# VH-VL binders against Ribosome maturation factor RimP (rimP): the designs that were tried, part 8

Target 1, 164 residues: Ribosome maturation factor RimP (rimP), of Thermodesulfovibrio yellowstonii (b5yjx5)
Amino acid sequence: MNIKELKDKITDYANIVGEQEGVEIVNVEIYPGGKGLTLRIFIDKEGGVTIKDCENFSRAIEAILDVEDPIKSSYTLEVSSPGIDRPLKNKKDFLRNIGRDVKITTKEKIADNTFFIGKIVDVGDDWVRIEIQETKIKGSKKKGKTELLFIPFNKIIKAQVYLG
Short names: E, the ipSAE of ESMFold2; O, the ipSAE of OpenDDE; V2, 0.75 times the mean of E and O plus 0.25 times the DockQ between their complexes.

## First folded at step 1 (VH-VL)

Design F3 (framework fv_vedolizumab)
Fold by ESMFold2-Fast, scan of step 1:
Structure F3 (fold): chain C 164 residues (1-164), chain A 122 residues (1-122), chain B 112 residues (1-112)
Amino acid sequence: as target 1 above (164 residues)
Amino acid sequence: QVQLVQSGAEVKKPGASVKVSCKGSGYTFTSYYMHWVRQAPGQRLEWIGEINPSGGSTNYNQKFKGRVTLTVDISASTAYMELSSLRSEDTAVYYCARDSRFLEWLLSFDYWGQGTLVTVSS
Amino acid sequence: DVVMTQSPLSLPVTPGEPASISCRSSQSLLHSSGYNYLSWYLQKPGQSPQLLIYLGSNRASGVPDRFSGSGSGTDFTLKISRVEAEDVGVYYCMQALQTPYTFGQGTKVEIK
């Protein structure tokens, strides 16, 4: 099987496992080497992936690979999540991260700030709406409150996933 | 607060073995790989190997393969590095370091133990 | 093994001055994921190394914003915008693209 056919096959198996385990498949990478292949499957889920999620996914996909036997050479399987600080560059990136905390830097002030940390609550054609949590400041009478902020995409310099 | 606490300094003769411990606290021990890195006096850092505490699987730097054994005691949240057939060139500070792998891409050594000086002399 | 080369190896700086450290790898550290598998560590005198920057440009938790990482592929830079006394120590870059993970020779930053 050529590498593209193998990648497609592995991706199909990964999607089946992902549905069962409650994770989405971000990417499947295959790197041929002298001793065999390296298969790397990137998984993700709302709220973030734990190492136990990666281990559960790894065990489940290994079981399928053992039964279906699509790889005749030796291989190494790696299951990982994308980095927390992955850049968000377009509407699709923001859509897939709804419910996650992000950090956003803007070209000009919005509500008197150019830097924001908040949860993506909604995404439009040319904007993102985030929920910013104001925490109670020690020694202040003000209580924690939430604020919804509308940020046009054309004002964003950079945006990344933020996990506290 | 995450903390890695290593065992105390060791002085060994050539040909002996040394076993260094690293006790983790303040986090779920089985959720992070543990690495071992050494630094000889005035030299660069050198990666020795890694262990997944959840299953005990290991991966060693070829330079140390055959002489190093990494193990864990999950109930004690403690990792061990055993290095055998010691030579004077093994004189170094040995560090354990935690690898954050769940949400971040593989590798930052985000927390390090205080180091254990192993001196190998005749 | 991937060879990591730092320059300069010794960097005396006046307090408040900027500092810049270069790190070059023998092969590209840019993975198909879009990330550079490069991290930076600071080892203060008598202490363990501590993480400064991971994945090329991301500051670790608690690291002051005067530290920044940049670069891609084989050429990377760590910058300190205004060096403070507590920044003295040896800085190491490390590649995590493949095992064995390898470090540069270190750059000693000291106050002149």
Scores: ipSAE 0.000, ipTM 0.462, lowest interface PAE 19.3, mean pLDDT 82

Design F4 (framework fv_tislelizumab)
Fold by ESMFold2-Fast, scan of step 1:
Structure F4 (fold): chain C 164 residues (1-164), chain A 123 residues (1-123), chain B 107 residues (1-107)
Amino acid sequence: as target 1 above (164 residues)
Amino acid sequence: QVQLQESGPGLVKPSETLSLTCTVSGGSISSYYVHWIRQPPGKGLEWIGVIYYSGSTNYNPSLKSRVTISKDTSKNQVSLKLSSVTAADTAVYYCARGEYYDILTGRNWFDPWGQGTTVTVSS
Amino acid sequence: DIVMTQSPDSLAVSLGERATINCKSSQSVSSYVAWYQQKPGQPPKLLINDASNRATGVPDRFSGSGYGTDFTLTISSLQAEDVAVYYCQQYYSTPLTFGQGTKLEIK
């Protein structure tokens, strides 16, 4: 079987599993790896993909690959969400990650900081709003507080999804 | 219960394109695979191809350059087109259901089958 | 392609006696084999899937066994209505392939 035929088969298996697991198949890549082939499947879903989603998908697709046996040599299967390690640069990037934790570095201080970790809760034409949790406030009776922070895109040096 | 019914022209001239339709009732084609299988007179069964719930297809390599399977979910119909036909394509053509909801096992047995439609290629 | 070979091509069995049909694959197909019954003028009907699982509505006189490359369909007590051609099919790998068929007749 050639690579195009194999990719078509893997893509179809992936779409079947995606329907069952409630995830969208964004892309399928097949290329030579260290030993054999590397199959990389990118999945996504509203609200963001979790590690458990990737694990469930991997187990299900592996079951089909074991039965159908389309690859006669060794292979490595990688399942991930596109953009997890990709820089967020514009409105579209931030919109696609609403509900996810991100880390942001800014050119100028905002609320006395230039580094933030928080959940994207809203996105405008040239700004993003994140929800950050303050773990402890000195002299306060209440432990931890949630703050909404407005960050203009033109103040961002770097932003990417935060995985913990 | 799911039922499948094939329909076609009965007679096709050599070099023309054969077009068959499989109409499904009692269930949605979005819930399972639909396969096409043929049986030449006095011979055994030959798998032609499948269309998955996603709309993706997989074809027998011997027919891949000539065959197209498509579906219309709104009409609950699956179509088979086979181009450049010859006398060797004379057969009874069946459509059959594959078990989509058992997909994690990757298993493709056929239940139920349509009644079959006879196609004769002659001038 | 995986080639499925049945034996015998035809057999005649008396009513009430046991009929045995064999199917061999050119390479291991694990347990991914189905058996079908086809009566004259009718489409094939599923009898067995996963080598040994009897399909819904199929009489218990039909049984399947086997793993790897050798599979068997058994009819424990032949009835008149069992006269048909029987096919094995592998679904381990595409293209999906069938045996050539075994014609079962009454003596």
Scores: ipSAE 0.000, ipTM 0.458, lowest interface PAE 19.8, mean pLDDT 81

Design F5 (framework fv_zigakibart; at its last look DockQ between E and O 0.02; V2 from the best seeds 0.00; counts 0 for: pae O 12.7 > 2, placed apart)
Fold by OpenDDE, look of step 2:
Structure F5 (fold): chain C 164 residues (1-164), chain A 121 residues (1-121), chain B 107 residues (1-107)
Amino acid sequence: as target 1 above (164 residues)
Amino acid sequence: QVQLVQSGAEVKKPGASVKVSCKASGYTFTSYYMHWVRQAPGQGLEWMGYINPSGGSTKYNEKFKGKATMTSDTSASTAYMELSSLRSDDTAVYYCARDRGSYWLGYFDYWGQGTTVTVSS
Amino acid sequence: DIVMTQSPSTLSASVGDRVTITCKASQSISSYVAWYQQKPGKAPKLLISAASSLQSGVPSRFSGSGSGTEFTLTISSLQPDDFATYFCQQSYSTPLTFGQGTKLEIK
């Protein structure tokens, strides 16, 4: 089994546990660690993930791993919340962050720019509308009048919460 | 010349459904969002939602979720709104209105003539 | 939802008068306000967008101003054709919402 195949299996197990525990699987990472492989699973939920959530999830996923035994070597399991570094990728992500500042990079120019910092003010099925706080053009800072920008999701390369 | 021509007046019984059409001409139909707005007798204007004819994505006012269904036929340059489970308080003039922007701005620069839907027992 | 409170509900004026209609938003909406004119039995007509941008073909006697939470539509010299109902509308966020309207009638 290669790392990709293992990741897929772990992801499947994680999703099963996620459904049982009421948490969303954000990401699964597998990399060489000090004691064999390190499995890092990022989970999230509405209202935020607690330490107890992480513990419960960890216990549940370990139980499956013990039974299925997909890893031949020793491994370390890490379960955590992605925190503010979680990428915003879909409507749900943006809806969760309405009222917050986000930084968005687009694959094409919108209003002559590709990088935006603004407050999410509205979200559709396939778009986000932000109130622009700052526009950066290759090292320049331009502060203009308050403007709402309509950004289709399919034009976004990267988006995440911005704390300033 | 941009024109939006809506279907004729409808009289329905409670519980029935009605589908209103809005035929667009004079512009590229898929380049603009189409909104629907209603106006009850003697009342103000109420935004119901929009459809993006390009792709068919919609956004509804929560008040009208489950009540209104918006669709479009790009080949006919026509937007449709279906109202289900009609009640007396659904009696109103229903307007289609084109969004002013290619990306929706939320301003309505062209309107249909309106379709009167009357719900009575 | 953003509430647009329009005032007055009814306004009586004479030809030649200066008329002012106000709209107050329940929260700051920058300049994302439109004004419409509606005559009986007709669809609304867009007069002003972005709080102050006059639409093509609209007489210059119409003007809009304001930002944040308070907005104003002004008719500098009322003409016979101007007697109608006027609505403000916010486009800041969905659901889009209208003021309750101002009926402008002949004194």
Scores: ipSAE 0.787, ipTM 0.938, lowest interface PAE 0.5, mean pLDDT 93
Fold by ESMFold2, look of step 6:
Structure F5 (fold): chain C 164 residues (1-164), chain A 121 residues (1-121), chain B 107 residues (1-107)
Amino acid sequence: as target 1 above (164 residues)
Amino acid sequence: QVQLVQSGAEVKKPGASVKVSCKASGYTFTSYYMHWVRQAPGQGLEWMGYINPSGGSTKYNEKFKGKATMTSDTSASTAYMELSSLRSDDTAVYYCARDRGSYWLGYFDYWGQGTTVTVSS
Amino acid sequence: DIVMTQSPSTLSASVGDRVTITCKASQSISSYVAWYQQKPGKAPKLLISAASSLQSGVPSRFSGSGSGTEFTLTISSLQPDDFATYFCQQSYSTPLTFGQGTKLEIK
């Protein structure tokens, strides 16, 4: 079967396991690598994914792969959280993370700050709206009143899920 | 003096389209988001969406996606809203309204006078 | 969608009265609320932003308060020009939503 068909089949298996293990499937990637294929599965859940979540998911999906045997060569399975490996770069990334804390650095000051930590509450085509929980300037952290801030995408240098 | 002047009242048949204009003056048109709000007869206010005149990006209330199309002409300092496939329940007064902040804040400090669109058989 | 519920729907009062209109949000929205006044045949007029910030040119007898889920508009001493319909509106997230309105009538 071709890569697209394999990816679809692996995604089906991943979704089944995800429902069992209480996690959502964000993405499935398949690469040539090592002696065969590398399968990378990104999982997520409310409140964040732990190492134990990844271990449990890995064991469960490997059991299905062993029985169904869709990959005839050697393969490497990698299971990870989107937040660990994936900065937020576009609208789609922010949309998937509504309700989560994010840290954002901007190329110019917005409300006298260039660094923000807050919850994503809304997303448009060219902006994200965050509820500010702390603000860092020149290496300091502040915990103030909750404040809702509009950040245009074109002013964002980098953004990443904030785990604490 | 900030002013928003809308096109005049329209009477349309079901299935037709209408394009409402909103001419802005007294400020830099591209520096502020423009929103559209409707008010059906005897009813409250309903947000339809916005356009950012700088670059033309939009966001629609899902209720009006596919019904309303928002555009702008920067050289004419004019925002437009087109309603397609008109039905009798599209009968309402349609307002353009300026967002107060240079970024989107959602507080409407200046409003057009309203354009009455009547859809009748 | 965030539902904004106003109370009362109709209010009768006399010139000189103190009047309070309440708006309740279906979820916490911090202080991101505006209040508008609308007279018959006219566009709405912004009175209050950010729950309590008075718009320039609005008489000081108007005030707003609240945070979280409950917000109030208060008119401390009604004047003849204050008889109108009042709307609250949340600006926390899209779609932006309005309360159903409160019609303030002469007793």
Scores: ipSAE 0.249, ipTM 0.651, lowest interface PAE 4.5, mean pLDDT 86
Fold by ESMFold2-Fast, scan of step 1:
Formats: structure tokens, sequence, C-alpha cells
Structure F5 (fold): chain C 164 residues (1-164), chain A 121 residues (1-121), chain B 107 residues (1-107)
């Protein structure tokens, strides 16, 4: 089977699983990788995809691939959501992710740190506000206080959604 | 030492516009956000929005978008709030209030004395 | 929008009483609430920030507590100067919102 025919078949299987699991299939990629083929399926859903959604989808699609056996060589299956690795670069990106955890790296220290993981609480024209719910003080077994941080966009080097 | 002094009372007809000023003294004007809050007679407080005098960026309560315009004059250490297309229910005392700290916190440590705006035919 | 609800709307008390005013948020705001005092014809005055942080110059009889969705302002021994209207305000996210106010009156 050529790659296009295989991709079409895998896409059909993925759409069936997507209906069962309540997710949309965004894209299917097949390319040589590892010791065989790499299958990468991108899924999405309203409200955002969780790690559990990816796990459930992976198990269901693997079951179909085991039964239908469309790939004669070895393969690696990877399930992910589009944009998990894409940076949040502008106001629109941050607005779309209000309520979600993000990881942010800054050019200079804010509250003595340059790396943050927190929930987007609010977004302005030139800033984002995040809530850091757990800060661990070195040498302490207690969780730290909840803190709201104001981060100017022009001080951000990199930002992306944080899932775990 | 820190003082916010607002312009005097205004009486306007429906459909007119009004521009309220808030002159700051006793601190570095560009280091603190300025908020606007109104209070209708016998009613509670309603947040209208803020302006960052450093750069002039603003954020409005959706209710006031297209109706209120916030500006500032750094050389005069003065913030302005203009309200257009006035209606009777815009009758209120309008306050400017300074945000505490060196960045936006949402706590108002100093307030202007208030400007009464009355809208009547 | 986050809705802030105060109770009671009016409260009658005597000098020396312990007074408690409650404020509830429609969603969790952690500790990001302020309390203001307003006297007739005057601008509001900040009493407490971050749920429990007493503003400089405010008498120690005022205290705040709470986290999440329920907050309280307490006056441990009411003085004549304390008869006023009190407002809570969330500072968690915009639009910033205030409770409807609690009027503290002489019994």
Amino acid sequence: as target 1 above (164 residues)
Amino acid sequence: QVQLVQSGAEVKKPGASVKVSCKASGYTFTSYYMHWVRQAPGQGLEWMGYINPSGGSTKYNEKFKGKATMTSDTSASTAYMELSSLRSDDTAVYYCARDRGSYWLGYFDYWGQGTTVTVSS
Amino acid sequence: DIVMTQSPSTLSASVGDRVTITCKASQSISSYVAWYQQKPGKAPKLLISAASSLQSGVPSRFSGSGSGTEFTLTISSLQPDDFATYFCQQSYSTPLTFGQGTKLEIK
C-alpha cells in the first residue's frame, strides 16, 4: 500500500474513533521514523484536549489497528492536540486560553523568577495575568501561597500551554 | 502628599458629552494605573476601566466600550474620562482612583473627591 | 463577570459590639478581595486588601478573613466613627466588581 492510501485508511479509522470518544480529527501524518513508520494523529475538541483524552484515543485506535492490520512494518503511534508545542505569541493567543495553565519564560526577573507555570486569569493589551497556585519554598514541605503575577508581553521570550 | 483633584460638577442635556479631569500630585504619575469608578445616587460602585499613564494603554468594562474614553496627559499629571451620548441613567458621581503598587493590582489606595454629573432635560 | 453579594444589606449595632459583614463571590477569587468604607458625601477608603491585609493607618479593630468564595470583614469593638457603608470588591479579574454594600447604622 502506498503512503497516501495508508493515510486515507488511517484517517477513516481515526474519524470512527473520534466519534466514539467525542473528539475531532485535525490531521494525520505518516512518515518514516524510529524502526518503521511514525503515525501522528492530531485531535481537538471544544474546551481543549486533555492527556486523558489522548490516552483514551490512543487505546481505541490501537485496537482497530491490531484488528485491521493495515501496516506490515513496525510503527509508532503518537496522539496529540494541534498547538501543544506552538508558542502563544500575541494577545489573541492568550485570550483564547484564559482559564488554562501556561508555561512562560521571561527576559528578566519578575518576582525573582524568569520561568512560570500558572493559570491565565486575565489579559490586557500589553500584559497577561497568571495565577500560580502552588509555589514550593526550597527546604519546606509546605505548599506556598497563591500569587497573581502581571507579565508584560514585551518581557516574554516563550509561552505555551501546559498540560501536566 | 498624594492627592487626586477632580474637576467640578457638570449639568448636561441628554445626547451631550462630558469630560472629567483628575489631576495627580505627590507621586510619579506614570508609575501607577488610574481607574474610573462611578456611583449613581443611592447605588453601589461600578468599575468603568483603567488607563496606564505610562504608554496610555486602557482596559474598559464592556458596558462602557464605545461610550467612555480614557486619556492622560503625562506632562500635566492629569487623567481624563470622557463620556459621550449622555442619558439620564449616566447621572452619577464619577471617581478617579489610583491603583496601588508599581503594577496593576486592582486595589484603590487613593481616590479623587468625585465629580457629580447630572443629566437632565 | 464575577458577581459579589454582600450580607446583610443593612445592619444595626451599638458602640462596643462585634460586627461581621459577609461577601460571597460567584466563583473562586482565591484571596483577591478588598474592603472599602464610605461615609456620606465622601469617596470610598481602602481598609483591607488581599482578604486580610490591613491598610496602613486603618485601626486594628478592623480585620478581614476568607478565601475562595466567602469573605468576612469584622469590626471587633464598634466605635462611633465606624457607622458607614462597607463594600467588598474582587481584584481577581476584569471587570473589577463590587458588592452592593452593607449600611452599618446606629441601633
Scores: ipSAE 0.445, ipTM 0.763, lowest interface PAE 2.3, mean pLDDT 86
ESMFold2, look of step 2: ipSAE 0.237; ipTM 0.631
ESMFold2 (binder alone), look of step 2: mean pLDDT 94; pTM 0.956
ESMFold2, look of step 5: ipSAE 0.123; ipTM 0.615
ESMFold2 (binder alone), look of step 5: mean pLDDT 94; pTM 0.956
OpenDDE, look of step 5: ipSAE 0.768; ipTM 0.924
ESMFold2 (binder alone), look of step 6: mean pLDDT 94; pTM 0.959
OpenDDE, look of step 6: ipSAE 0.000; ipTM 0.570

Design F6 (framework fv_bexmarilimab)
Fold by ESMFold2-Fast, scan of step 1:
Structure F6 (fold): chain C 164 residues (1-164), chain A 123 residues (1-123), chain B 108 residues (1-108)
Amino acid sequence: as target 1 above (164 residues)
Amino acid sequence: QVTLKESGPTLVKPTQTLTLTCSFSGFSLSTSGVGIGWIRQPPGKALEWLAHIYWDDDKRYNPALKSRLTISKDTSKNQVVLTMTNMDPVDTATYYCAHRDYGWLSEYYFDYWGQGTLVTVSS
Amino acid sequence: EIVLTQSPGTLSLSPGERATLSCTASQSVSSSYLHWYQQKPGKAPKLLIYGASSRATGVPSRFSGSGSGTDYTLTISSLQPEDFATYYCQQYGSSPLTFGQGTKLEIK
């Protein structure tokens, strides 16, 4: 299946879950990458979305993906609400968030990808090291392997705290 | 590194309020994604989840017990407090607090547990 | 709420035998949100298997988990004396978080 067809399928699944969980689907994004796909679903809710809403939504949609099996490779699932992310703009921001999950976009490929989600494990003068948790591996029903990635600050376009 | 310990009364009379404190070290409850849950186990019975609280003060309660439960945190003291009202002999159980982490694709399991504290409800 | 039913309630076996423990959910749960704990008498539960099939750190290879949807299994290929304990499955595929009633593995 091509990316557009996959996006349409994921959007349909998301709308079903949105009805069940009482949230609105704002957008669905799919980022293809060398090691797999990243699926990002934006949800919203009157009164504001909580991290628990994102957790409940992630869990419910993963259940559908387990049953329907539309993705034949590894993938990362990300659920967030517009405005829930907190931007990281300098070394101090990264230092303050050691141990937290972040999402990072780079202007150049690193390990064949330009988009990363992982936990900040260390921060140097001109770099950050994140622990990336590989996502679902088709057929195994297992959590993927973790990987440490080195990202130079001068290659980062944007970075945000990832809450869920 | 990571430790949790429950504290509170070991004996409570029927109709009284139980207050339990979970004291922890090796992590901060101000860290994004971190939470603490409370689970109890009556003698010879199954585990029952009671409540949990996250770094951002998000609280979840077991609907079966929600009217009796209050969970709160004191981040500066590294403590989480559970209060349960109107105690009854059937609430006799070992009460545990446990660490959990919320990741971007959360699996939600308890990786570190306190030793537990036995609370007996008797006149 | 999702009810987890464990079977059998008690399993009496000898060291060296194979143990198979079942956990059935009242509705479908993603395997990522089903976990197993081991509890020895007088002790707190310890995480044994997470995400249906991943062994926690330090857990011997004789322990394995499998399953999807509503049916999950914990297998111990050759029982050791230290394995006689109560085993609980847990889900958080839907709120509230629930545990099964437990399977007590006892020496024959």
Scores: ipSAE 0.000, ipTM 0.464, lowest interface PAE 17.5, mean pLDDT 81

Design F7 (framework fv_indenebart)
Fold by ESMFold2-Fast, scan of step 1:
Structure F7 (fold): chain C 164 residues (1-164), chain A 123 residues (1-123), chain B 115 residues (1-115)
Amino acid sequence: as target 1 above (164 residues)
Amino acid sequence: EVQLLESGGGLVQPGGSLRLSCAASGFTFSSYAMSWVRQAPGKGLEWVSSISGSGGYTYYADSVKGRFTISRDNSKNTLYLQMNSLRAEDTAVYYCAKEGYRLFDWGPYFDYWGQGTTVTVSS
Amino acid sequence: QAVLTQPASLSASPGASASLTCTLRSGINVGTYRIYWYQQKPGSPPQYLLRYKSDSDKQQGSGVPSRFSGSKDASANAGILLISGLQSEDEADYYCMIWHSSAYVFGGGTKLTVL
């Protein structure tokens, strides 16, 4: 079979395993390398994937690949999460990260700032709304002011998931 | 142009339930967070609950947590408040309010309010 | 323990100015907050008036006259709503509000009487 047909089959297998293991399939990449193929599957889940999630997924997908035997040559299987610092570029990226902390750099100053860290609380057709904790109140048991910020997509230079 | 119309209020016994509705028109409903704010007879304003435009995020006042549930149906441009285990102190006029965020605005506020619907919890 | 405190009542003469205060609880610095003001007349829902954090971060509500303005008194840890050139139509309840700790917090309200 050609690479496109193989990718479709692998994607189907990955989706079955994803449902069983409680993870989302972000992407499937297949490319030739040396004397075989490299099969790379990107998985994600709410709250982020753990090493154990990747191990469990790898074990399950290998079992299917062993039974179905779709690759007749040698291959290498890699399972990973998308880069933690991966850029958020479009509405779909923001939608799938609702509830996660992000860092955003804007083209124009908003209240004298062009850099924000906050939780994505809502996403529209041409905007994202984040909940930010603007300041901490000194001497108040680390209590702080929380504000909601409305940012148009066309004013965002760069956005990424924030790790803490 | 913006219109908010509440309904579903009435008289109910302590421990009972009511569901309030707010029909919205004149704006892109799914793009704005919505809130319920109440006012007891002769008293001040008290925020009850808010819901994000997508419905993915909800906020509740401590006094109603676990008893009230805010929800929305963006296909019907309607906001809801399910009120369970009602108490005499829940007696109030309940206002539907729209968040007034503009692009780049800092902080939340309510730019449009409905006329309110009255909830009376009495035996 | 109230987060926001407002005087219950205030009276002023037509044509004079009224300053309505909204005091934040000890430990909450007024300098870091944007304070929102609402007006409510008997039998009507509240109307948004304005918000004020600083001179560079303030907003007037649509149709709100310029004689309504916001400011702060840092020494009193309070936000201030100033109404100049008082008119009989200004007689109403006024509420301040902030977003604090993932909640909207209203002050108790001040009844302004224009006599």
Scores: ipSAE 0.006, ipTM 0.524, lowest interface PAE 12.1, mean pLDDT 83

Design F8 (framework fv_ebronucimab)
Fold by ESMFold2-Fast, scan of step 1:
Structure F8 (fold): chain C 164 residues (1-164), chain A 121 residues (1-121), chain B 111 residues (1-111)
Amino acid sequence: as target 1 above (164 residues)
Amino acid sequence: EVQLVESGGGLVQPGRSLRLSCAASGFTFDDYAMNWVRQAPGKGLEWVSGISWNSGSISYADSVQGRFTISRDNGKNSLYLQMNSLRAEDTALYFCAKGDYRSLWDYFDYWGQGTMVTVSS
Amino acid sequence: QSELTQPRSVSGSPGQSVTISCTGTSSNIGAGYDVHWYQQHPGKAPKLLISGNSNRPSGVPDRFSGSKSGNTASLTISGLQAEDEADYYCQSYDSSLSGYVFGTGTDVTVL
């Protein structure tokens, strides 16, 4: 089976799963990836894709791939939303992702850290506000109260959507 | 306007090292895979190495595997090639080339003018 | 090293058509990977001419066309012009090498 024939088959399977799981299939990509193939399926949904949507989709598509067995060699399956891997660079990017979890690395310490994972709750002209969970004791599994953190854009090295 | 400017080439003796740089402008650098492609004098094109948008995927031609290291600094819009254990066969014009996508996949839509590396004994 | 086979040279007169073949193997073109074409004038960097077997980037004249069948791709230049005198390279991906492969290159001469 050549790559284009395989892509057509995978796209058909993805559309079946998309209907069952309530997500739209945006694109299916097959990359040669070292010693095997990487199958990347981009899904989208009104209101945005959640971690649970990706998990449910991944489980369902793997079940079909196990039964149909279209790939004889090693492969990696990746399920993501369009743009999930792309950096958030400016106010427009952050505005488009309000309500989503992001991971942010900063040039300077803010609240004793330079790395943050949290939900975008608000975006200003020169800043983003994220909602994060803090722990009261280092290394403890006990969670603290939700913290609302203000991060100026000019202190951000890198930011991208975090799916979990 | 997309611009890719290579630097760091020169004359080196076999067994030594050289580091190439590529400065990118005119596009969102960290949304695209980047590549090095070389051309020996009077010869054809040979892909050397590629790196995905976030450095999560890196690949090398068999001829340079274990000797060359590709890297990128997205904060500086720069691509690098660290060349160790250089051989006469590495003599070539080295081009910085932009991928069409964030992952290593299809084609090279923009190229720099190249930097000449001459390895002689 | 180049892995795809192209003729060393092709020639034509102004206004004529020339075709350049690019032949691969079962691990690259024969496996279904797309073929892309680059034009290189002497002393200059390569320029993308055709992507994805047959797509022309903006700014490329419609007299350049590409096609692919089986393990062979072709670039056709119709209405040949003096400025078409250049080296042409095809490029694909090779699964056995886990990397990109270029053709051996074809020199186009306008007589």
Scores: ipSAE 0.000, ipTM 0.493, lowest interface PAE 15.5, mean pLDDT 82

